# VHH binders against o75319, part 125

Target 1, 181 residues: o75319
Amino acid sequence: GNHIPERWKDYLPVGQRMPGTRFIAFKVPLQKSFEKKLAPEECFSPLDLFNKIREQNEELGLIIDLTYTQRYYKPEDLPETVPYLKIFTVGHQVPDDETIFKFKHAVNGFLKENKDNDKLIGVHCTHGLNRTGYLICRYLIDVEGVRPDDAIELFNRCRGHCLERQNYIEDLQNGPIRKNW

## First folded at step 10 (VHH)

Design ga10 (framework vhh_4orz_3)
Fold by ESMFold2-Fast, scan of step 10:
Structure ga10 (fold): chain B 181 residues (1-181), chain A 120 residues (1-120)
Amino acid sequence: as target 1 above (181 residues)
Amino acid sequence: EVQLVESGGGLVQAGGSLRLFCAASGFTFSDYAMAWLRQAPGKRREWVALITSSGRTDYADSVKDRFTISRDNAKNTVSLQMNSLKPEDTAIYFCAAREYPYLGTKYDYWGQGTQVTVSS
């Protein structure tokens, strides 16, 4: 069923936009069927996501959903004006090269189509932390030439939580650069 | 064809100020994001500041509140006002252009750089 993801309540719903980038990270929104298990102040629906983004004077132009499930919310729960991309990623494992390249292609395509605006790419997994932080940092390192420690620090500061998975951190710091396509 | 030419570099004492200029030609300047990157002796290039075609500005944390980037689309110029300079700001400063702005060192067009030296 409609069980709240483990530790989901421990994380801030939405981070801040990462300066110099179009990225903003957040935890998975939960559709209304989950709200019976949440206090009003704990609710974070798709509508709540868009309200919080607007409160920061930002606008979403794309959502990339990295969860391996479709149970938390449906694309139909999002405004029709915002594109949605699903990239299925398994938790705990460093994303494979194909997943990394899919993420890079989606980001590059969005940026080319949005040269004349400041719309953001919203990225989330379950907690908006490990898979989310890995793929954002991997993009910054491989595509933009950012130093690994700088990418990680920027993500941690803007998300308001530090990357937790040591295998992800180790891959970012010491792993091979995955070539752009 | 495309040219980015920096000027305004020099030697300054810690706590001083300096203004860098970048003159652009050979492309539709108003359509491009403009950035300043720097390379200190023995270090990699690092992003410092950018200004988008829409006028949005972003800064690296190390220079925030000290540096200000601006552009003049009528003159095809980008400027970087550097205040409260520190010895660690010593670097070659590069002007760069890209159609979509992003943090990092990947830009379509580059200037040749201008030296900034801050003495302790």
Scores: ipSAE 0.439, ipTM 0.725, lowest interface PAE 2.5, mean pLDDT 90

Design ga11 (framework vhh_4orz_3)
Fold by ESMFold2-Fast, scan of step 10:
Structure ga11 (fold): chain B 181 residues (1-181), chain A 120 residues (1-120)
Amino acid sequence: as target 1 above (181 residues)
Amino acid sequence: EVQLVESGGGLVQAGGSLRLFCAASGFTFSEYAMAWLRQAPGKRREWVALITSSGRTDYADSVKDRFTISRDNAKNTVSLQMNSLKPEDTAIYFCAAREYPYLGTKYDYWGQGTQVTVSS
């Protein structure tokens, strides 16, 4: 089904690069079949994503898709030169340790292969906010030693929207550090 | 053995300039992001500037438009040109290296630091 996700129109399509990192967060792009339900200025296709990234003088080198569905767009809608990684995450629940490990492994692998450039890791869930913000902040806290409140503030500022889920915020602030794997 | 050795620190009057150098050895310099951090007495270490392996630069808001970071991969050197210096820039300046250009407190390698003192 081509039903537009609830509240999807309420969020900015794409945030700003998080300074000092390779991360940029955005809401899920919607393929052309969603066009009839959107005004021209509301459209945010995979192509629109890449156009907006270029408009910021940035370049995507990896997309990590955290949605629990494949109906919004297909990997084949992305340029062949940009790797796509699907990590199925359920909304509302803090991602489990295996999901966190997969995310960290993907980020570390990308960074090793992209030492000669400054291409970005694009991360999205449905709204590019809660699951997206959690995993980016978790990486900054666990791998880079950023203070939880600083990581959250940086994400909120760059995304242009604040993390909404209290259980995610609580886990980032007071949960265990997951550095081993 | 990995080494980062800073030089170029000293005493300068407000409004003056200094250039810091960091000579790196013992790792594949061209593949690492290089950073400058500073620490004033009684304060936490503060990130100042970063240059990635590809040559892109980033700066703390407090030093934007005054400081310029650059690197010379042929010489395994990173430098920090400091202009329009202020007394608040007084600190020990550390050269640091990391494989990935993250915002955070963790770096793979550190120099011993060089003192910069800006008199009013």
Scores: ipSAE 0.000, ipTM 0.156, lowest interface PAE 12.1, mean pLDDT 87

Design ga12 (framework vhh_4orz_3)
Fold by ESMFold2-Fast, scan of step 10:
Structure ga12 (fold): chain B 181 residues (1-181), chain A 120 residues (1-120)
Amino acid sequence: as target 1 above (181 residues)
Amino acid sequence: EVQLVESGGGLVQAGGSLRLFCAASGFTFSSYAMAWLRQAPGKRREWVALITSSGRTYYADSVKDRFTISRDNAKNTVSLQMNSLKPEDTAIYFCAAREYPYLGTKYDYWGQGTQVTVSS
C-alpha cells in the first residue's frame, strides 16, 4: 500500500556518519508511488537518499534494511553497485540473538571486503531510530568494545534523534554481550 | 517559562520583501529545531520553513527559492527572509520550536504570530 508510515514525517531523513565507524542511519526511503501522498519537501525516495549522502561527501557501500515489510521500496530502486541486505526485524521487541548475529556477520563481511575504501554501511528500519540504533549500538558494544552509554550517545548525536524505546536502552546498558552461538 | 516573540511583520506590495525575526528564551535554543508556519484567513496552519539544530534547512514548495530561514544560536534568534512576496503569502506567521525536526504543524512551543499583508 501507499500509506505513509506512522510518525515517518517526524524524523530527519538521514543522520550523519558516526565518527570512527562506517555506519550511517536513516529512515526508510519511500518509492515514487508514495509521492502523491507527500508534499515535495517531504519526499525521501531512494534517489533522495543517495543525493543526501553525496551532499555529506560520503558514499554508500551497503544498505541493511531492518523493516518487516517490502512495501516501501524495492531493491531494484537502488543502484546496482550498492549491495542490499534484508534482515526482517520485528519492531517494539529487542532483536533476538539470531538477528543480532546476522547483523554482525553482515557488517564484519562488509568491512573485510572494503578495507581499501571508505564506503559506508547504511542502516534503516521504518524511522531509522529504535531497531536501527539498537543493532548499531549492539555491534559497537559487543564487537568494538565501546561502552554502552558512549555508543548510545554517539548514535543519538549522529542520528539527530534519541533512542525512544526504554527496553532497547535497558538491554544495551545492562544486557549481556551477545557472543557467537 | 518558554517564550517565542515574533517581529518584522507588516504591509508590503507584491514583489517586495520582509524579514521576520523570532527571539527565543526559556529553553536550550541551540538543541531545538526552529520553524516558521503561517495561517491565512479561513485556512488551517501550514508549515513554511524549518531549520534543524545542525543548520539544515527545509522549505515548502510554495516558498522555495523565495524564502530563506536562518538562525543565530549566540542570540537565540531565528529569522525568515521573504523575497518576491505574492498576495497569496498574506497570513499570520508563527515561530515554533520542537526538540526534533518535523516537516509539518506539530510543535512543542509557539509564538503569538506576526501579521504579513501583501497587497496586489
Scores: ipSAE 0.000, ipTM 0.113, lowest interface PAE 17.9, mean pLDDT 87

Design ga13 (framework vhh_4orz_3)
Fold by ESMFold2-Fast, scan of step 10:
Structure ga13 (fold): chain B 181 residues (1-181), chain A 120 residues (1-120)
Amino acid sequence: as target 1 above (181 residues)
Amino acid sequence: EVQLVESGGGLVQAGGSLRLFCAASGFTFSDYAMAWLRQAPGKRREWVALITSAGRTYYADSVKDRFTISRDNAKNTVSLQMNSLKPEDTAIYFCAAREYPYLGTKYDYWGQGTQVTVSS
């Protein structure tokens, strides 16, 4: 069987909804083939994801998958009613302007089409932390006018883990606003 | 043309209550998230409460359990019930509208604001 991602077990499966937004962050779900390598309390399948979100009285309307692989789960493992968007991103690097634009466009489109409901945009990378936190915070700063430190604090508190990559934090705090996205 | 008109502000003693109202016109009110933001003298504008088009409510930590936001889509109004008021709640309170919800201070439409003063 396939190998569990490095340090994946160290992170909480799902965060809380970020108040005042439609975002919820989580680590990558692992399909059934990975369960033979996990204790019952360590399992986090696509089904487990949806159960945990329902337990928070929330509902997913979109999943944005930021991983650079499709080996962890397939879109077919998700309910047919939940759209799935893949944006391939490389870890360690601050996402480029094209990636930021794609993320912002997807979020804006979802929000416009879902103004009559309160469904969430679920965002994940491998750990649901660095790439995930960067793109959510970048959206809040550039599109919604949130102060960088407030966006980062809100993400850290709701995810239950702090952004780890200094280059990501520095870009959010001191980098340029990506206008027109 | 879009208009947001606030009312209900005033002077109140600490521990008292006020109810703010915002009357909206010129847009499809039921499609919009509605928010209250405030600005104290010499400080930046801060978000206080949000109600989504679906009716879900959110509050800043400083006002949780004291303030309640609500909306009436038939009357195109949003209101803020403020209980257990503190001197630090003294600010100009603004009604704001956005097509979809967010926590920040960036809104599409704004009212002129209504003054709330809380004395010791």
Scores: ipSAE 0.006, ipTM 0.296, lowest interface PAE 10.9, mean pLDDT 88

Design ga14 (framework vhh_4orz_3)
Fold by ESMFold2-Fast, scan of step 10:
Structure ga14 (fold): chain B 181 residues (1-181), chain A 120 residues (1-120)
Amino acid sequence: as target 1 above (181 residues)
Amino acid sequence: EVQLVESGGGLVQAGGSLRLFCAASGFTFSDYAMAWLRQAPGKRREWVALITYGGRTDYADSVKDRFTISRDNAKNTVSLQMNSLKPEDTAIYFCAAREYPYLGTKYDYWGQGTQVTVSS
């Protein structure tokens, strides 16, 4: 079944765009079949996602889905105008170099193709926090030369929740730069 | 030859205002995002403000609501209006250009910088 992810209700649906970047982070949207288990104010469907982004005067140009499942919503639930990229990531573990490489390639490709607009890269895992925050911060550190603590602080502030996984934080602060350009 | 030339720096008292200018030449200005970065004594270079060629602006939290970045594509200039200046704003201010916006220090073209000193 339609089991709501553990602690999903504890997190804000959508963060704010990270200034100086094209990133916005959010928790996984849940398709209509989950709504019977949610109060109206708890609902966060794909449609709700786009409405909340629009309320911030922003526009999505790409969604990167980091969940290890396809049960929460389908790409077909998204507007046809917004590309969708699935990168399967296992929770709790620091993403491997292949995953980091795929994420960096997707971001770099989007930025080169979207120089003429201000569209955002939407990134989510289940809670839009640990895997999402790790990969966004890893990109900022490795590709853009942002200091690890500055990247983490920016993500935490804009997401409205702090990265929780200590192993992810430790890797960002003290781990090697991944040279997958 | 690509060239970015800053002007407008100087000495000002806390609470005062300055306007910095950057004149760009040698590239298609309207295709580039323009940024201001600063380097305070003993610190690394930090990003301050960004304007895309479409006119969208972003600011570091430390300067938000005090600084305003703008551009004039007809004159190939970018400017930074700095209000309510604090001693902590003392730095060399650099104009920089990049094809797409991003915070950090990786920019394609850099100016030589202009000194801003804010006295208490």
Scores: ipSAE 0.417, ipTM 0.740, lowest interface PAE 2.6, mean pLDDT 90

Design ga15 (framework vhh_4orz_3)
Fold by ESMFold2-Fast, scan of step 10:
Structure ga15 (fold): chain B 181 residues (1-181), chain A 120 residues (1-120)
Amino acid sequence: as target 1 above (181 residues)
Amino acid sequence: EVQLVESGGGLVQAGGSLRLFCAASGFTFSSYAMAWLRQAPGKRREWVALITSSKRTDYADSVKDRFTISRDNAKNTVSLQMNSLKPEDTAIYFCAAREYPYLGTKYDYWGQGTQVTVSS
């Protein structure tokens, strides 16, 4: 349906690029059909996403959509020049190893093919916080060797909101490194 | 043969400045991201600054507004200008190269490091 996701309005649309990385996190864009339920200043369409990224003097080169639904917007709502990857993830539970591997593979592939530019990997779930923050931090910890607390702090600061789910935080801090290749 | 050679390290008083240089050879320098990482006594190696092949720069929060990274592709050099030095900046500073940059410690090529000591 066309109802706004719970608490979606509570979150900033787009965070800042995470320094030392190609990551930028945001909440799910909502296609035009949702705008009847939103004040003008609350609107965040796919077009609004790209405008806000450009306002930061950044450019998207890949969008990774972690939502378990396609009701919020369609890939066709995005510019054809920006690759779109859907990784279906269920909320509330820590993503499984297959999901983590798929995310890592997509990020590594993008970085190898975009070494001559500064384009960003945009990552979102519904709120751009828990699943999004988990997978970005998991990548930084497992692939780049960043300390868990440093990864979490960097994500929280740049997103403008702190990771909320204790099971995600606990897994990042004390869980095993996922060596899936 | 890939080689990264650091220079410019030394002893300096708190509040002072140093400029580190890294001379690179044996790879296509202009296509690589260049970074500076440091390792303080008894601590893990940490990322300090990077500059991409397109000259985009990023800094660790602890050095932001005090350090400036730059590169000269004609001379195959990267430099780190360090201002307002603090005793906490005391470390061995390493030059490193990678095709795509990240704030972690996983780089393809490394220099041997240059010692920076900041006294109070």
Scores: ipSAE 0.595, ipTM 0.824, lowest interface PAE 2.0, mean pLDDT 91

Design ga16 (framework vhh_4orz_3)
Fold by ESMFold2-Fast, scan of step 10:
Structure ga16 (fold): chain B 181 residues (1-181), chain A 120 residues (1-120)
Amino acid sequence: as target 1 above (181 residues)
Amino acid sequence: EVQLVESGGGLVQAGGSLRLFCAASGFTFSSYAMAWLRQAPGKRREWVALITSSGRTDYADSVKDRFTISRDNAKNTVSLQMNSLKPEDTAIYFCAAREYPFLGTKYDYWGQGTQVTVSS
């Protein structure tokens, strides 16, 4: 189906870059076929994403797509110059260690290849909030040694919306550090 | 031999200013991100500011608009201008270097720190 994701309109399209990191979070872009169901002000296509990033004086170097679907947009809708990585994540449950490892590996690889520039890692799920916020915060806590509450606060402030899933928040605050790459 | 040497710390009254310097040697300074981190008595080290090899700057929310980080690649130095100092800024300030910047404490090279004390 070609229906807008539930509550998708309730979220800001793109957050701000998280200071001290290469991360920027956003909600899933919707390809042009969805635009018949949206007012002009509600449209957020892949092109709109790159325009909004540019308006912040930022540049994307990688997109990590955490959705468990390909229906919202295709990789071919993105500029050829920006790598795209799909990590299929199931919603509602805390991402498993394999998923966390894939995310950390992608981030580490990007940073090593982009140490001479300031390009960003764009991360999204459907709303750019729960799975997105969890994996970004998990990286900051496990790899960079950031305190859980500080990571969550930074993500919430920069995304413009607070993490909603209590099981994700609980895992970040009190769960074990995952020592995988 | 890699070395980072901080200077410029001291005692200052609330509302005052200090400028910290870090002299680097033994590595390709221009290729590294430089950061300042601080540790207050009884607390963990926290990130304060960074400047990338490209010259981009980032600041912790607690110091934004009060502190300015800068670098001089010709002299292999990084500095931190601290304005409108508060008692809460009292800490040992560390210079650190890493090839790619991130907030947090995972840096390749560290200085030994310089004490900053802000009186009420």
Scores: ipSAE 0.619, ipTM 0.834, lowest interface PAE 1.8, mean pLDDT 91

Design ga17 (framework vhh_4orz_3)
Fold by ESMFold2-Fast, scan of step 10:
Structure ga17 (fold): chain B 181 residues (1-181), chain A 120 residues (1-120)
Amino acid sequence: as target 1 above (181 residues)
Amino acid sequence: EVQLVESGGGLVQAGGSLRLFCAASGFTFSSYAMAWLRQAPGKRREWVALITSSGRTDYADSVKDRFTISRDNAKNTVSLQMNSLKPEDTAIYFCAAREYPYFGTKYDYWGQGTQVTVSS
């Protein structure tokens, strides 16, 4: 029966929009089958996600799901009007160049098609922290020319939690710029 | 030809105010995000403020609550009201334009900059 991910309750459900960007990060929403294991205040369903985004006066235009599983919720649990993209990303290891390229391509495509609005790109992994923070920061560094420490600080502040994986932080600070088309 | 021309820079005492203006021509101004970036001597360019085509504004933490960005699409201008100026605000201020709003330094069009000097 559908175990709650380890430490999932330790993290804020949704961060703040990252100023100067279209990114907002959050932890994985959990479908109705998980609610029996959660107090009302702990529930964070796909519906709860959209309600929390609207409470911030924001609107989602794309969800990028970085989890390596489909067990937490299904795309059908999301509004039909919001595109959903799955990028299977293994935890613990720095994402490979193919994964980084897919993420950059999706973000660039969204921005090109949405330059007339302010809709956000919602990004999540299980906790909305390590894989999520890495790929957002990698995009900002490689595509936008942001200094690594500035990208990391902005993500940490807006997410409300600091990136935890030292290998991810090290790669962002000292790793090569990935020249993806 | 695309042009961004800044004005309003100068010397001011700490605690004072300045208003910078940027006049744009040669592109569809109303469709672009407009930004102000600054560069102090010996440092890289730093993003300061952004206003999107829809009028949403964003600010760097160092200037939040002190600076206000605004735009006038009828006149193709963007302005930056700078209040409570500090010596740390001393820099060349650049007007920049881009289709996508980002706090990075990659913009499509740039002005040549206007000097702001804040004395103690």
Scores: ipSAE 0.460, ipTM 0.757, lowest interface PAE 2.7, mean pLDDT 90

Design ga18 (framework vhh_4orz_3)
Fold by ESMFold2-Fast, scan of step 10:
Structure ga18 (fold): chain B 181 residues (1-181), chain A 120 residues (1-120)
Amino acid sequence: as target 1 above (181 residues)
Amino acid sequence: EVQLVESGGGLVQAGGSLRLFCAASGFTFSSYAMAWLRQAPGKRREWVALITSSGRTDYADSVKDRFTISRDNAKNTVSLQMNSLKPEDTAIYFCAAREYPYLGTRYDYWGQGTQVTVSS
């Protein structure tokens, strides 16, 4: 690796599981090569991710990576037992309908195939906040019928940080329901 | 045919307790997640509590530490123990079932509801 993502240190590594859902959000893990640029308490590797999930008495069944890069860690750095899905999502822009559809389809497939367990869907972008929070909230609103403000409040509380991008918040609160899942 | 039948509702004073029951039939109960949702007059239905097929429980913030959901797979029942009741808890309480639960209102099967009224 090379440079630490801008403001990455400002965010809590892993949020809490969102009650009533299978979602847990976190910031991007950084492979071992980044550790020379981090104090011990700042490190958050793929191994650290799984240790923190286990500390919450949770287990990951799927990781959805929303970053538009592969430089931070490789899928091979994850346990072979946990499926990994990459959905390339550009930051700063509200995700397009195709990206929203792919996310919804992946979540629905996971839930149907994991009826017999309580494994979680881990979702991350670079900071685990804007793209991550948007897609999780969009799923809850469109697929599960959750009120936009309730979805946003739940995500903010469990993530430990509030959604920052006003265009994302505006789309969630006032945008149309997208029934393509 | 699928049926969910609630019981145990009633009138109680603030600070009191009630236990709601839901009897299920017509589906493989042990494979379904069970939930309680409520609807107060003039409000939308809101999720209160759920229990997964494996026994994991979740609660809305408004009821956490006051309500306890449990299930008995041998009897095909789910129950909700409600303690420290508040006037704001006044609502019709619905039992609902789905193979994979969510905090939203899109459940596959619903009961008819049981009235809970909490007076000050």
Scores: ipSAE 0.599, ipTM 0.827, lowest interface PAE 2.0, mean pLDDT 91

Design ga19 (framework vhh_4orz_3)
Fold by ESMFold2-Fast, scan of step 10:
Structure ga19 (fold): chain B 181 residues (1-181), chain A 120 residues (1-120)
Amino acid sequence: as target 1 above (181 residues)
Amino acid sequence: EVQLVESGGGLVQAGGSLRLFCAASGFTFSSYAMAWLRQAPGKRREWVALITSSGRTDYADSVKDRFTISRDNAKNTVSLQMNSLKPEDTAIYFCAAREWPYLGTKYDYWGQGTQVTVSS
């Protein structure tokens, strides 16, 4: 049962840190049991994730996992020193207010506890694109006052792929801001 | 009483350089992230550069490799070295402070700004 996610190979493993933020986006890492179905250059395990972050001279301080499954990798596959947060987020629909508030609360909490360092918040869904890009951009718009088009452009450039879901893009551009309370 | 006071603005020819300074008082400077933002005529305020309390720097794509932000915690100052200036860099430049760094315009403390004009 080690089925690779649909279209997973079409996306870059890890984006660049988003300048002026603590965010970095990536696609879901796949535990070692998936590697027999992948060429060496296609492998992207939890270990590969941390190696690629280190190659950029960055350090992860938190991983937020937005997938609605636990089959791709387990928290125990990550270094014990890096906190892991699961926010079960269903794809296709714009995330509900509760999901948005959980994401914002986790980000704000991390920032308060990590004022003395430059560690990154790593965010991923299956492809590290639509749910990931939506929640990062929603945070930048609602909390930081970034213009929607600027947030989307920054995410697209740093991720190396453009947000694909039109309903997500429209909500970011024209939807109401969500309060954190 | 918190104060951020900018200086160093002026008129320069395209390709020239300027160094902006910001003197801070009234808060624990060393624990704050410091940023430079700018507002060009007819445009909204945009983030340019930041330096974290730990000394990490980040830059907007439009100024990468041309601008350098630095800080001096002993003097409570942040500086912006601007090289290879372009007419599109013409703006009022603002110093801003926040406990944690982020892109955007929501900062805890702001200076009044200093004018930079780049002629072609």
Scores: ipSAE 0.204, ipTM 0.629, lowest interface PAE 5.2, mean pLDDT 90

Design ga2 (framework vhh_4orz_3)
Fold by ESMFold2-Fast, scan of step 10:
Structure ga2 (fold): chain B 181 residues (1-181), chain A 120 residues (1-120)
Amino acid sequence: as target 1 above (181 residues)
Amino acid sequence: EVQLVESGGGLVQAGGSLRLFCAASGFTFSSYAMAWLRQAPGKRREWVALITSAGRTDYADSVKDRFTISRDNAKNTVSLQMNSLKPEDTAIYFCAAREYPYLGTKYDYWGQGTQVTVSS
């Protein structure tokens, strides 16, 4: 027995691609073993994720999994052609500089290797909102020079849900730019 | 030598149209994303539109449905068709290039800019 994450059903499965970026955010897919606890319209498996991305006429080139667990699905549940990166990120606390650097490095590496296509970087935590939104916005602010309020607004609109954690919002708006090597 | 040279700027009445061109040389144009950014007097430079090497286009909300970006890889040019121009579109428009684009201002190569003035 696997239990559904708290509040997981409250969130849209997949947001829209963030215009001007390669990012798309979604909540954690749940492997087949969770389906017995879900109505058909509530199911969001790894297969469902890829179907929903295709419905938007998009293609995933990388998945970055920010959950601090491996219980929801396994990399083997994903197509072999899509790279998967796990960054164990503790919830509630603003991610540390090492986690931020690892995220930035993975994004930059993907972009350099995918210059000739428009494949997306899919980012998720449990709800695809707080840790996910923080790291995407942190990347846009620090690496791309996007104004904090513009990054947050873009993420909120495309995800379909607003960032909820005030400490994350405060750090994005007023925290230092994280320089990485 | 990398060069980006803009043309097509000028004075136009509100509601009018202009088409900007950018001629690129000195790099592998077809492998680069191309963008237009603008800077109004006394304001920060802002992103307007981009087109990827694969042909995807994106626009800032302020210009969406009014501006169209396109590229011609055979001629090493990128263009910006600007329709339904408003006084707030008055700015110097810059052509910029990067291997992979984002909606921010961090681009590797820049043109010198072309002035667009929209009168009421």
Scores: ipSAE 0.640, ipTM 0.826, lowest interface PAE 1.6, mean pLDDT 91

Design ga20 (framework vhh_4orz_3)
Fold by ESMFold2-Fast, scan of step 10:
Structure ga20 (fold): chain B 181 residues (1-181), chain A 120 residues (1-120)
Amino acid sequence: as target 1 above (181 residues)
Amino acid sequence: EVQLVESGGGLVQAGGSLRLFCAASGFTFSSYAMAWLRQAPGKRREWVALITSSGRTDYADSVKDRFTISRDNAKNTVSLQMNSLKPEDTAIYFCAAREYPYLYTKYDYWGQGTQVTVSS
């Protein structure tokens, strides 16, 4: 349907690239059919996403969609040149090991294939906050060796909103490192 | 044998400038991202600046607009131009190399570090 996701308007459309990484986080873009329910300044379509990324002098090379739905926009709404990967991730629960493995594998593969450029990995869920922040921070902690508090602070600063879900924060700070080999 | 050798450190007065150099050998320099990290006494190692193999640069907020990282692939050298230095910039500065550029303490190769001391 054409119903705007709960609290979607409360969040900035797109954060800043996380310095020293290839990650940029944003809330879910909404296809044109949703625009009749939005003021002009509230619109955030797939086209608006790419315009905002370009305004930051950045370029997307991959989009990872963590939503558990396909109703907000279609892969066909994205430029043909930008790969799209869907990882169906249930909200509220800490992502399972299979989901974490898929995310890590996709990121590692992208980095390996994109050594010759500086293109970004765009990651989003509905709000670009909890599932998005969890998986990005989990990658930084488990693969890159970043201290949990540093990863969370970096994500919060660049996204412009703090991770809200306490079970996600607790898992990042005190949970086990996921060895998905 | 892989080597990263830093130079250019020293004592400088607050508001002054220093240029650090890192000479690399033993690997395909042009294919690696190069980074500068620093460690002050009693503190964790902090990332400062990064330059990718394709020439993109990234900076920590604490040094943005004051420091400039650059590379010379013909000479296998990465440099860090440090302007408007502050006492809090006092640290040992490390050159590091990695095939995939990321903000973290895990690198393939590290230099020994060069001391920078900023006084007033």
Scores: ipSAE 0.234, ipTM 0.640, lowest interface PAE 4.9, mean pLDDT 90

